# Miniprotein binders against a7ua95r516to809, part 45

Target 1, 294 residues: a7ua95r516to809
Amino acid sequence: ASLSLLSISDLVPDLQFIFFWMSNAIEILYFIQQKSPAYMQTIELMDDKAGSKESLLSATISANEEAMTILEEVIMYTFQQCVYYITKTLYVVLPGLLDCNPFGTEPSSEQCRRAAGVCVCAVCVMPEAVRRVVSVFQTTSDLLQQYQVHSEIQSQMFAYLFFFTNVSLFNQLIDKGPARGWFQRSRVLQIQASVKILLDWAKGAGHNHLAQKFFAKFCSTVTILASPPQQLSQMSWKALCAEHPSLKPVQLHRILTQYQLMAELGPLPIWQPSSEDEAYIYRTVDLLESFENH
Below, E stands for the ipSAE of ESMFold2; O stands for the ipSAE of OpenDDE; V2 stands for 0.75 times the mean of E and O plus 0.25 times the DockQ between their complexes.

## First folded at step 4 (miniprotein)

Design xA1 (at its last look DockQ between E and O 0.23; V2 from the best seeds 0.00; counts 0 for: pae E 7.1 > 1.5, SAP 80.126 > 70, copied fold)
Fold by OpenDDE base, look of step 5:
Structure xA1 (fold): chain B 294 residues (1-294), chain A 106 residues (1-106)
Amino acid sequence: as target 1 above (294 residues)
Amino acid sequence: DTSEELRKRILELLIEALRLMAEAIRLMREAKELAREGNLEEAFELLKRAVELFKEAIELMTEALDIARELGDPLLIEFAELLLEAVEKLIERLERLIEELERELS
């Protein structure tokens, strides 16, 4: 109940505080890493007054190592907290992406309606369900830029968020798709269009490579399901495995089985798993993606 | 050498300040979880304690900065100034959060 009311906008004040801490801790850590060698060299160049130089150098090294350890813990913690809050908001809005009809005339956001002009920005022309997902990522991007978070940390955060999004969407599609009608061609095309909008946003935000990498499994699933029966029925199991290497054999088998049911296709010998894959298609434990492997 | 002992003291002060900051951050985390659970009063007390730890950290960093200035070590001055600026900004933000929480409790 309480999670359904949690918008990314409601978390912005808390996220701002965490991002501020994370950014400052990173800046200090990089300062220590960059300046410590020069400082140690300065100590090494000092006249050795009665063997005190070695003790000072040792104390300085130990102090810097301790400071870096503390800062790394702060960075790790603040990173985890950011991810935790952002993924909670994603968890709430991601199901709406699968149910979204991007071809429908959904009314423009209330915020853009209050401005006397139809905002034709890329976000305002998005379907509401897609806009909600994009808003989470955009808010995250804006905060990372606002606090000048190091590019490596930005990349790690988006990598995790895209990973989480892919796992969430994939698992929902595989588990609930048949019951929700998401395997129907018309619904699949809607999902494909919605995901394309998200990928186009990620490309515009400079995260194209990460998005392509981490959404590969979900995109492959949607691509297979969007394929016309005439085209897909001509593709062998081996060809599909080669074209969609992000899918495990059990996942591909499930997708094809559900596609076959929805398209009212009889058994297709061409989709029969190879002898090598036959043992793996029954590993139902590998069907859904895990959140733990990141 | 008095200069080496001073450098050691500066580093000790800065490390202790960082430890206090880490503890303050831990308390802020715990306060946030308590607030989510509806324990706003306990959360508020932890935030107050976090503020006090940050104030103590500022005192230590200020002392370190003063010694660094006396020593004339530009790297230690820069490091202490950077830490001090970071903590001061954090306190300002935390004080605003406390004021917001006080308004919600009132």
Scores: ipSAE 0.018, ipTM 0.387, lowest interface PAE 5.1, mean pLDDT 83
Fold by ESMFold2-Fast, scan of step 5:
Parts: structure tokens; C-alpha cells; sequence
Structure xA1 (fold): chain B 294 residues (1-294), chain A 106 residues (1-106)
């Protein structure tokens, strides 16, 4: 069946409206915050010298606090609406990243070559699916810059977008991956290459720190799945947990179990927990990640 | 596209409303300096003028809300309603402050 994908471009008029107001609400809030102490001191000094009632200062403080609360609500609401529009678009385009091939042909060791002292496996092409995800991030960045939204809010926006992307990709890979064949090594290498394109974009956009922080879980998962069986089998459970602290024990166990099955190694075990390690992994009841950050 | 023309009109109305709000805020800042210098009478007049500019901004925001309702976009309608409520509450608080100042001056 043919599906029409929502383009980020279709949302630009709505996002322009919301970002414009968000930027102005932030400016007004900043102005009030910066000028409020001086204003309160001025009123207090006038009350002390003119013999005015304390109710005047109290009324001014109350009015200022109410105005700031309302502006904070407006900023929060506009932020939430931007997140809603952008993540709705991301949710539609993200699954394509798990199914695309950035190598142009299926990657193999035979297609790997060394250039300028580094190993290069096939020629990377930006697949349409990856381009759509990058376009959402780039358009968001362009709009935040166009409306000169404060850097703190920009950082919060991309922190949440990266968080959402990480959770969405991780959950889809863990939940649907076995049935879709996504745990097969050739497919994992394609996913790894696609993710690298997103991470390279984030670095170029000045968001490397946020990307490293919020993509940690999905990156750990892909790194494990891309690891050679010989290397992975040499690590203890404690060593694997220490190397991948972003993964819950139950998540790591699920990933290793699927890796073992899809690697088609037959009776060669890649990893097997001890009875003590088994007790540890069953302490965690939740396999999938929540979209709510608590 | 008619919807895009309506969205452009909403943005134009909001830009003008924000310009009026910025002018009102500048008057409030000037009023603070006058109050600091002990010129309560002139400060009071500037605050009244600031309130009038905020009321004019509300009229533009109300027009923007009406257009958003014509578009039938629930998100824009909710957003415009929230903005109007926020500015209306601010005006109520400022009017209360002006009444207190008027009482002190009399």
C-alpha cells in the first residue's frame, strides 16, 4: 500500500507561528526577570521615603509574580506544542531509518577497503529515509535560529528530540527487531551507518554533547549487535554491564539473547549468565523505555 | 492557498500586537525611573498609557484568534486563547496597581 508521508515543510507555517510567540514570550519574561529587582527596590525606597503603605509594594510584587507565572505557562505551552508537532513527524519517518541501506549495496567484508589509513566499507549514500529525519532536525534548527530563541531553550528542544528519537528507535528495535530481521549483522551494520549520519549532523549543528548523552542507549545497543561474536563472548556479565551503563540489565540480556539467535552460530554460546547474574537481570520488570522522562 | 494567507494574516496581527506590547514595556520602564526620581504623577500617566497599549494589543490578538477559529486549527485556537488570557490577567494586575497608586496620590 502507498502511504503519503507528512513533510516537515507542511508544518513550517504552524511552527513559525509558535516559535515567533515563544521567542517573544521569552524576551518579555527575561526583561521582567532582569528589571524586576530594580523596580522592587525603587518602589521600596519610595515607600520608605514617601510614607506610602506597604500594600503598594506587596501589590506590585504580586502582579509581577502573576505576570511571570503566566509567561512561563505560555513558554511551556508553546514548547510542548512545538515538541508535539515535531515528534509526530519524527515518529512517522523514524522506522524507515531501521530499514534503509546507506551503502547502496548490501555491506560485506569484500566491499571494505582502506583509504588514507582508515577502513572504509562501501560508499555511503544518504538514504531518503535518513534525509527525512535530518530534514526534521535541520528545519527545527533553522526556525529556532530564525526567531533567535535563547540557547537554553534550543538545548532543551534538541535534548527532548534526541531523547524521543532514542526511545523510539530503541523500542522499535527491541520490540519488532526479531520479526523484522533487524538483529542480523548485515542489517545492524546498515543501521549503524544510518545512525552515524544523524550523529554527524548533530555534531555539525553544535549539539554533540546532547547527542552523546541522549542517544547512549540506542548507540550501546547497535554497538553490541555490531560486535564480533569472538570479542563479545570474552566479556563477563559484569564487564558488559560496566561498558554499557545506559542499558538496564533486562535490556542487555534481551539484546544478547537475540544476538546469539541471529548470529547463527549454532551451539557456540556468545554469552550465558550465571545463576547470580540471572537473579540480577530479573530485578528489572520493564523492557521498553517510557517516552516520559522522570 | 487560502489557509496560508490566513496564517500570514495571523502572524501580521501578532507582530503588530508584540510591537505594541514592547512599546508598553518601554513606557513601564520609563515610569520606574520617574517613580525612582519621586515623580509619581508622571510615572502614573506612563503606566496608564502602557495599559492602553496592552488593551490595543489584545484587540489584535482577538482578531488573530477569530482567524484561527476560521482555520479550524484546534492547536492555534488553544494557543491564541492562552495568550489572550495571559495578557488579560496582566492588564487586570496593572489596573489594580494603578488604582493603588491613584489612592496613594490622593
Amino acid sequence: as target 1 above (294 residues)
Amino acid sequence: DTSEELRKRILELLIEALRLMAEAIRLMREAKELAREGNLEEAFELLKRAVELFKEAIELMTEALDIARELGDPLLIEFAELLLEAVEKLIERLERLIEELERELS
Scores: ipSAE 0.006, ipTM 0.231, lowest interface PAE 9.6, mean pLDDT 72
Fold by ESMFold2, look of step 5:
Structure xA1 (fold): chain B 294 residues (1-294), chain A 106 residues (1-106)
Amino acid sequence: as target 1 above (294 residues)
Amino acid sequence: DTSEELRKRILELLIEALRLMAEAIRLMREAKELAREGNLEEAFELLKRAVELFKEAIELMTEALDIARELGDPLLIEFAELLLEAVEKLIERLERLIEELERELS
């Protein structure tokens, strides 16, 4: 039942079936695409002598096109189904990254230190919220590898998952951050540490380039918010835009406004938008990102 | 003249084999939808039907390969051999999935 799908582990049987279908369709499609042009040339050469070959050639092309159409639909549909199930679980677990504390001397860490005398295990325990997100990514990676899904499809899958993660985290931070206290400096530093754990996972999994590309907006946001006031106050609007090209003017403006509020900073002339950007800082429609454009 | 008849027969066999594969893949898509809806018994039966269609496609491709070897056309031989190998591997994967599903349904 749908109610039994509360975690990624509950989805594995469905995902195994979907990945099996996708892998099989890709294998057959690859074979047909590579060989059909040569096979069709052979048929066309035969047709020079017999007119009845034209109807047989047409039937062969029609059958191949029918199979290709069905295979392409299967691949597209199974990819969308994978994305649907996986992002459903990501949507549930991602907000926890904004609330968790990956730092510090946990009570178990303190007891481990005292018992061992020189034990420092502050970084040996991944926070549960981070573990839940990593588990989704790791399970996806394991299934893609298990079913030998073509590497280009694997890259497309993680490109979308990282894009989805970036949009979800960015939108929640911008939309809910003021009410939830997520712009407080101590919280921003905790968020930054949690994201670093995700980025380290992506690097170890061979997806570093994709993660750097598709996490850019959220990472830029956190980097700005985590910057010390002495450092950030020396950066002009133009310099910030150059350092963070993934941010739209309305987004950068909003981030700097929240930074000023939390750091108790007055307006800074150096952060005044350029004349070109001034027209865009009030476009509220551009503040939040869309899940539809990858 | 004889070679033209043999090539016609090869094409007829391969066209029907491709149509059987397309129908089998359609059944696999239906089985996936039934499984998602919780109708695992119906999904399992469609998967078994898909396997039978792939096996029928194998028979047609094998006959086409035999004729291509008689004809001595190296491109047709290579094409039939590669397609046959791909479908045989697909059947092996599908049969392993069926065994896993039988364990869950028993």
Scores: ipSAE 0.015, ipTM 0.277, lowest interface PAE 7.1, mean pLDDT 74
ESMFold2 (binder alone), alone request of step 4: mean pLDDT 85; pTM 0.817
ESMFold2 (binder alone), look of step 5: mean pLDDT 85; pTM 0.823

Design xA2
Fold by ESMFold2-Fast, scan of step 5:
Structure xA2 (fold): chain B 294 residues (1-294), chain A 106 residues (1-106)
Amino acid sequence: as target 1 above (294 residues)
Amino acid sequence: DTSEELRKRILELLIEALRLMAEAIRLMREALELAREGNLEEAFELLKRAVELFKEAIELMTEALDIARELGDPLLIEFAELLLEAVEKLIELVKRLIEELERELS
């Protein structure tokens, strides 16, 4: 079962069924929403002296409400099941993004000498780990388009997938990063480049606004960690909070503490929290992000 | 019956058909999860029940379509035809799922 979840292609047949169910329910819902008001007006204009006109109008309103409830439940459950399968696959492939090197294949010494130091000899390529994550997003997009799922539902799907990705990557980096060496500058620059590939994919797919909104926390974290020591040491706590409003005080404090350790800037904290935020840097419940969307 | 009573009957039939379709989709979703867990026999039983619910829905929709055509109500005819098209496509999918499960059980 875990092996099937590792590859998005293994889930395609199951996802096709669920997307088809969702698409059908949405189309029926759309038909009712668009046609019912006009039909109810038609009923009101009928010349019915038997007293059944009021009964018919009441029955039409009741039928409309019941149909809406039924269809909305089907759409919600099929949406949740798609999210469940896709995010289980993402969860398996996302950690690889933090360990890969997207700066390309390093040239041999001979090739570099023949190229006379041309900078283009080190090309940024899509690592296998990044390709696996992109494949999940691309397959999801392809299926939503194949079954002509309404753009609003497509946007909701990618909003959640980006939210999930951001939380997963942020939590992995904060929780496991120190032990894995992910806070080393060279590794952070690799992570930043890998994330840019995901963001570029999202922009190309028409989801730039959603990506900017839901990746803000992880992007802020990587931006801070990638900053040169000379530049970052000149910024106050307040300046960093203003530049990175997506980060909670406890999160920013943890990030800066790891940066200080990795940059070997000494044992004393250079970035002192403001009096307003001082109490909040100890809120352990706010350190890691929740997968629940409030 | 008055034309208004006939329209009421059509709505009752179509809404009951929608309820049956929704229940069948729910069963198909549960069957897919059971199949993933290796509970193929239980998944197969749920898919067979889903087919029966779709067949019941078709009978209701066909009755509704017949009444709508006699009445000459274009919107109710269009709605009944839309639902029949949707349920026919869903039956094709559930039949393919049953065939796949039958192959795995043998």
Scores: ipSAE 0.351, ipTM 0.746, lowest interface PAE 2.6, mean pLDDT 80
ESMFold2 (binder alone), alone request of step 4: mean pLDDT 87; pTM 0.846

Design xA3
Fold by ESMFold2-Fast, scan of step 5:
Structure xA3 (fold): chain B 294 residues (1-294), chain A 106 residues (1-106)
Amino acid sequence: as target 1 above (294 residues)
Amino acid sequence: DTSEELRKRILELLIEALRLIAEAIELMKEAIELAREGNLEEAFELLKRAVELFKEAIELMTEALDIARELGDPLLIEFAELLLEAVRKLLEYVERLIEELERELS
């Protein structure tokens, strides 16, 4: 078997190992944090005139600090590895989300329809491209639950995965969208429907707050592009900036320019940036977001 | 040895075992990445080194557990048992990865 073209299913054995070790390291860390104060107090209560009590207490404090440092490092390494493998899989499947059509008439998933018997949408079925992305998130959630990873670490994991997904989708839409026709209104509505499936999954999984926070930039972009011309024409530059604070002025300007080019209803009013934003737009050369979390 | 000296020895053994485990995990991380890049021979070598570090950690933890049981220290017994359980399962996983790589190198 080749390891170069891995699906999320192919990664499960590797991820199981990493999640298992991360969970065990977290458990040991919490055991030390919880029990260490009581143990040090026990040493302090010992009656020892040989002077070894102070030495043992110092050794215990030193050992505790060293153990905490080592375990935190292990947790960080295993967390980074999980993120690396999961985001590498996401990177491959995410572009398909921008090209799929969720407004189909026939079910594409026979298993979902027949196995469920009570499928929520009998006519509307999740496109394969969207299902592949949801599968990555669901598998991650399943593994975190299987290995009983602490909820704070689970939240941190999904925060990063949503951050990565947002950046990847935004960058691909901005960079390749014009050439691929993704700014056409019909295509934007398809993208919006696909993203709604991801957000609905996140809500069902208990990650609604994280999804709203970390998908804000891509959601703002799609919302603007999906806006009716009449509605968008009534909004000032200042109002658009206030409604979409996740977008940098240069990004908002680029989005509005693409919207004007794809408009069905004649020429749209030119949105004038504020003097401060205009200076920023001309100073800023890079439209794309960094994958580095600062 | 005094009971306090034995407790210090237990802590030293457990901390050294944790250090070896951390090193083994880093080697496994590198091995998995090398395997994904197609460098199966080097990945195999790193996994074998990780196995040796896990075995050394198990020996240190076993010694620590034996001393902790003789002293009757419940906290140190719990700590050593948790570490041994975790390392044993990690070793089983690494040995399975080695078997898979050996098949691919054939």
Scores: ipSAE 0.016, ipTM 0.430, lowest interface PAE 6.2, mean pLDDT 74
ESMFold2 (binder alone), alone request of step 4: mean pLDDT 88; pTM 0.857

Design xB1
Fold by ESMFold2-Fast, scan of step 4:
Structure xB1 (fold): chain B 294 residues (1-294), chain A 106 residues (1-106)
Amino acid sequence: as target 1 above (294 residues)
Amino acid sequence: DTSEELRQRIDELLREAKELIQEAERLMEEARRLAREGNLEEAFELLKRAVELFIEALYLMLEALRLAVELGDPDLIAEALKLLIEAIRLLLEVKRLIEELERELS
């Protein structure tokens, strides 16, 4: 099977094999770390005739360090490979989250009706686009549990997946949002509801702290765009910067400019950057986030 | 003698591990041949099997190392460590081959 396939389900057999490699390498590394003191002590307790003990100890230390380095390299490469294919799948499904409507679906096969009346209501069903994203996270979680990968490595995996998701969604909203109408208030509220479903999944999976940390930028962006015009227009630039520290001044300026246009607040700027932030913005600093994890 | 029983068990584990490594190396050579012939899918499957054999060999060598430490024989500890490092290097080499084949298959 090819790891370049678009469907997460199609990747499961290959991902299982990579997680098997990673899990085994981690267990072997842990075993060596736990047993190193014991065999080093065994060598130290030897009678040293002709000075051979120090040479044997030095050789054993070198061999042990080499084994640990190789295992760490195997763990790193298998981790990177898993991340690559999982994020490649995420990148394909994430744009759908910005276009879907969690407040209604067409066609709805599950409609509610009152038994004693003629009132019809649409049951809110998780949009297929959101379900595809959740399926990627759930499948990853299931595989990490199946192969008993240490919780610290699981946390690192989801930290990176949430980081990637945040950057991808933020960049798509900022770059393509104006052309796609995503800055319209009704669309922003739909995006906010879809993101909440994803964050609720993360909380249920035990990753609430990571989700809060790594989705901060996109959540700040959606929160600003969903704010009522009267509330937002009463806030100073300084207050907005303080409320949204994850946003760079150039990013906040772009978001507020789009908000002003969509809310039809007129051509006069309501939010004035500080002189320092204005200098930063007008030096044409990069607007979009990097996918490189620092 | 309990010490002699431990030495025999260590020797058996190391022998089994060496046999697994030899079979994995044979699968690696067969995979290289299939890759040269353009049969990338079959080559990939053989490398996956080679990885499984190397991992099994690593666990046998770790058990040998544990028993060698328990026995307190520094020569056996050194031998088990050297074989463990050799198996890890070979596993890393198989990983590189798998990555090369995956790039060509994609």
Scores: ipSAE 0.015, ipTM 0.381, lowest interface PAE 6.4, mean pLDDT 75

Design xB2
Fold by ESMFold2-Fast, scan of step 4:
Formats: structure tokens, C-alpha cells, sequence
Structure xB2 (fold): chain B 294 residues (1-294), chain A 106 residues (1-106)
């Protein structure tokens, strides 16, 4: 089955199907987990006159393991499919957030425009690029609620989606930012405002803890780039590392180098890495983040 | 072709499971009739037979689901899972009825 990447709306029918079966598989797994201890206890309390108790226990354990393995694989498969298609959609819309100007941007949809100036809802006031990203998260949340997916699985879903978003935005900013002018202070402030809209959505949706955890690297990057030259120039390398522990030494060094160039600081205070960090800084292969969950 | 042979095996497992579920449902309805007539002992025996058929159907569905998952076919996974859910829901219903009858017969 092929899913369209044009919009989250195009994916909804396929996602509804996958969420439905994931929810049902989880329900079946919980049923088996709840009943297995009772069956085992019943067998253990049985009269062993026939000498069959050991054989029955062995058969029950084997059947339970097989059933649970199959259901876990189905749950994993459906979860991975949902994540795959949702993140594919996110990947297409996320670069727009880095190019977005939230200062003075009006709602893009016709319905929102009819309510412009009187509508206070997030979808009516946020920039189109940010709205596209929020729509992916909101649609995911709606589907998880519609199919009554357990809160733990829901948290795992958003943990991964936030992780993916953070890595995608960080990699795009670091890799393409210098060439696209994204390190210009005015553009950084625009990016910071757009990110705040996403974080505000996450807080409203009950995912503030996950958002704080998984957006730390990108938030640290934007915070450094948005810092006034007077404040940043007075900080030592060690102090910057301590203030931004989510950034690897090579990442922090690249960010500071770009900041120096764009802010036109000239030959100002040197942020000196340690000898250990210095060796790592020159390994450019470790600059970008992996999409593999650690 | 191995994939075609696996799909045929799934079809056979699903067909057999559906037949077992239908027979178990027939026994449940007959048990309800006997219970209404006050024949609790016979009703209890029919419900125990229905449980055996539902359990057998569940085992067939789990095997079908295993093969469907190995093939990576979401439509077959969905079909097998739908039948498995139905069988489990019916099994829960018949177990509840058995527990009620056991309490009365004890």
C-alpha cells in the first residue's frame, strides 16, 4: 500500500486503518498478559495424579510466548508504519519552518481569513508553514484519541515524532543554514518564534515534558545563535559547554564559528576547546545527528 | 512459489477458524435456550464445548497472523487480527456465562 506525501490529509484513510489494527493488537496482547498468570496458577494448583502437570505447564508457556511474540511483532510493524508515514510528511513540511516569518504573517486558509482579526485560535493566527507542521501533530493526536490508543503508546509516538523533528531541523540548519542565510540574526529570531509556536502546541496537547526533552538540541542551537554578541563573547568555552550540554563539542564549535562570521565579531574572544574536545572537533563526520533513536 | 503457498495456507486457516467460530456460536445459542428452560447442566456442557472450539479457532488465527506478519501483508494481518479479536470477545462472553452457571450448579 502506497501513501501520498502531498499532505497529512491524504494519509488519514491509511493511517486510520493502521491505527485501528494497532489498537486492536494492543488490546489482544493485554488480554493475553492478564489471563496468562491465572492460567499458570490454575495449572500449578492442579492435582498431579496423571503426571501431566509439567507437560501442561510447558505447553501453556510455549503457546503464550508464541502468541505474545506474534502480537508484539504486529504492534511493532503497525507502529513503525505510522511513524514512517507521519515522519515522511513532517520531513517535507519542516524546511518551511526555517524559511518562515511569523512576524506579520496572516492565516493562509480561506476559512481562517474570513475570521481574521476576530479569531484567536492557534490555526487562525499562526504562519502557514508552522500550521502545516502543527497539523501533522494534531492529526496524529486526533487519530490516537479516536482509536483509544493507550497513553503509553501515545507518549512513545510523540517522543519519536519530537525526536525526529529535532534531528531534522538541527541537521537542516547546520548543514544548509550558512548557504541559505539562516544564521543571520533576524532569521534566527524568526526561527525562534516559529519554534515557540510548536512548543506551545506541545504544551497545550499535554506533551510539554517530551517537547522539552527532545527539542533540547535545536533549542540550544537557536538560543546560542539568537544571543547578543556582548553576552556570548564574555563566555568561556567551558561555560558554553556547561550551559548547552545537549550539543556535542563539534556541533557547538560549528555553531560558534558561524555566529562569529554572521555577527561580524572579527577576531574577538576565542572559545578554546579542551585538548580532548579539539581532537573531536576536527572529525566532521560526527557533525550531523543520526535519525536512529539512541 | 513459497509466497503463494503461504497465502493459500492463510486462506485455509481463516476458513477453518470461521467454521469453528460459527459452530461455537451455535452451541452458545443452544446453551442459552437450555438455560432458559432450566436445563442448567446441559447448558453448562454445551458452553464448555463452545470454549474448546473458540480456543481452537484462536490457535488457528494466531498461526495465520504469524504467517501474515512474516509475509508483511497488512491486509492479511488486518483480516486475521479482525477474526482473532471477534473470537476473543466471544470467548470472554462464554466464559462469563460459564462462571455464572458454575456458581448456580455448585
Amino acid sequence: as target 1 above (294 residues)
Amino acid sequence: DTSEELRQRIDELLREAKELIQEAERLMEEARRLAREGNLEEAFELLKRAVELFIEAIYLMLEALRIAAELGDPDLIAEALKLLIEAIRLLLEVKRLIEELERELS
Scores: ipSAE 0.013, ipTM 0.232, lowest interface PAE 8.1, mean pLDDT 74

Design xB4
Fold by ESMFold2-Fast, scan of step 4:
Structure xB4 (fold): chain B 294 residues (1-294), chain A 106 residues (1-106)
Amino acid sequence: as target 1 above (294 residues)
Amino acid sequence: DTSEELRQRIDELLREAKELIQEAERLMEEARRLAREGNLEEAFELLLRAVELFIEAIYLMLEALRIAAELGDPDLIAEALKLLIEAIRLLLEVKRLIEELKRELS
């Protein structure tokens, strides 16, 4: 029987096959798009000797339309299959990111020397859980590059993967975080450091803009939870909403409530929602994010 | 002249592409037979080979289209496009069959 947990390595042969077809379909589509206007112009400039020019033009337009429709369907289908397999693997490995400690207890002597030379107080080691997530992104990037998939499609792929990762991490943190102790400040700082490793990877891979856009909700959540009580207590509800526009009122309220509980703070009047937002806070349907992109 | 040489090159490319398509279709039919007999692994291998042949045929037809466009010959453009569309349809059919086999192997 198949294991419930699949590594990215187990999916590589299937992904190679799908990326191969995606790349070829995209290349064919762009070729047709680039050459189709020239073909049409060439036909239009011909002498209509047998009255066949209009029939040929009509047939060529129909054939070109059909070819483009089929190629678009193949591209969409292969894209959806890649997304399906990659996100399935991500969903399994992502919870580990919330439990790992990137502040190494046994750094190598080389890491210690580098930290001393750069005046770094903590040596950040990529935990195995973070490495598994990075491996999924890196393998995806490698396959897209190996099969020379157009940069626009690469951007769409990582946009969706970052969207999925953000939703998955946010939902897990909000839903399961209290029971798992993930709202404790020490754990939040570990989560923040782990997320920074992912964001640094994305920047290095040329996807910084996409990462900033699609990780906004989870990053806002972690930023609030990692904030010192002195700093956070100085901010009104209105100011927090303005600083974290990606968070819905119900989400912000839940985060602040958990922060008060884990930091052992009493209720803070300044973190009271506006009367307009208060009605939405009672609606649980807005708490967790949907995996559907609207 | 170069025009006649280019037309001969198109004919050669289309001929080679048609042969690859025929071989790929033969492999697809053999794969269907093996799948019915329960030999899913061998059927899968034949479908992967068929994909390789269809992709090669598509690239030959794309080259033929490029040359036909340079010549401005609408009959050659139409012939190459018709064959390209058919090869893409068959490639999509192979992909569907491969997915069905993957589900059965799971």
Scores: ipSAE 0.014, ipTM 0.355, lowest interface PAE 7.2, mean pLDDT 76

Design xB5
Fold by ESMFold2-Fast, scan of step 4:
Structure xB5 (fold): chain B 294 residues (1-294), chain A 106 residues (1-106)
Amino acid sequence: as target 1 above (294 residues)
Amino acid sequence: DTSEELRQRIDELLREAKELIQEAERLMEEARRLAREGNLEEAFELLKRAVELFIEALYLMLEALRLAVELGDPDLILEALKLLIEAIRLLLEVKRLIAELRRELS
């Protein structure tokens, strides 16, 4: 009785089936959308006496709308099933990204990086945990390409996967970070390097704009935590809020408090919320992000 | 194609689609029986096969619809659309059954 983690490779046959279903439903929907004006016009131009033409046209309009509605439900279902299985796999592998070291410790790894260049060396030295996350995204991309799923649906899929990844990583870092030591400067720099590998993958896959949009919260968090003390101490609370609009005041305050503690900057807080933000912090106690889109 | 040849081709496509739908419905009923008997994995494989047959039937009906539009026969256009709706409704029912089986496998 194995309790081994489900890998993305184990899901490929089921995902292939679902992508086959989704791709075909999308193609059928597009065909109906394109052809419905033509066959409606064919009926409209028919010579008719007592209004049998009106009845036939009405029946055809109803049938067309029903077919499109049902196909949209199939597309939505298959999309949700893909998202469910892919995000379930992501959820298992994502915490490893916060604990891995992409810089390596062996001279051979560092020599590979310098000799081969950034792109080739990133593949050679990519930590197992980062590779597992990239493999989920790559397999998804490959399946979408294999079944020629429309680019808009592909964009929606990666928008949600990046949204899910961002929320999962942010919540893990905020909730478990103190106990796990993830706010230590050396650890934060490792996290930043790991996240850069994911963002570089997204850019290479043509999803740079989606990655920038949906990773904004986690990227802002890591950017703040990786900032030198000299740089951060020169910024006011208002300036930090303006530079990191993706973070709620309560979230920014928690991050800065952890930064001050880990950097041993002393007992006097440099970064203080405005009176309005303080009222918000006192009223809003939920620090963690929801997986629900609003 | 002559109008007569076009009509015969449409009739063939619709007949073949109806046969595929009937076979897919048979597989769905067999899957329900297997699921009730606790053979969830075999039931799931039959539902996957039913989906493949429904998708195949949908493509035949799309071709029939295209040809019916070319022929200009509104009755055939409506018949193809109604069969398309029937096949899609059955696909949604397969979706429901697959969701139930996935919950039981979990």
Scores: ipSAE 0.066, ipTM 0.568, lowest interface PAE 4.4, mean pLDDT 78

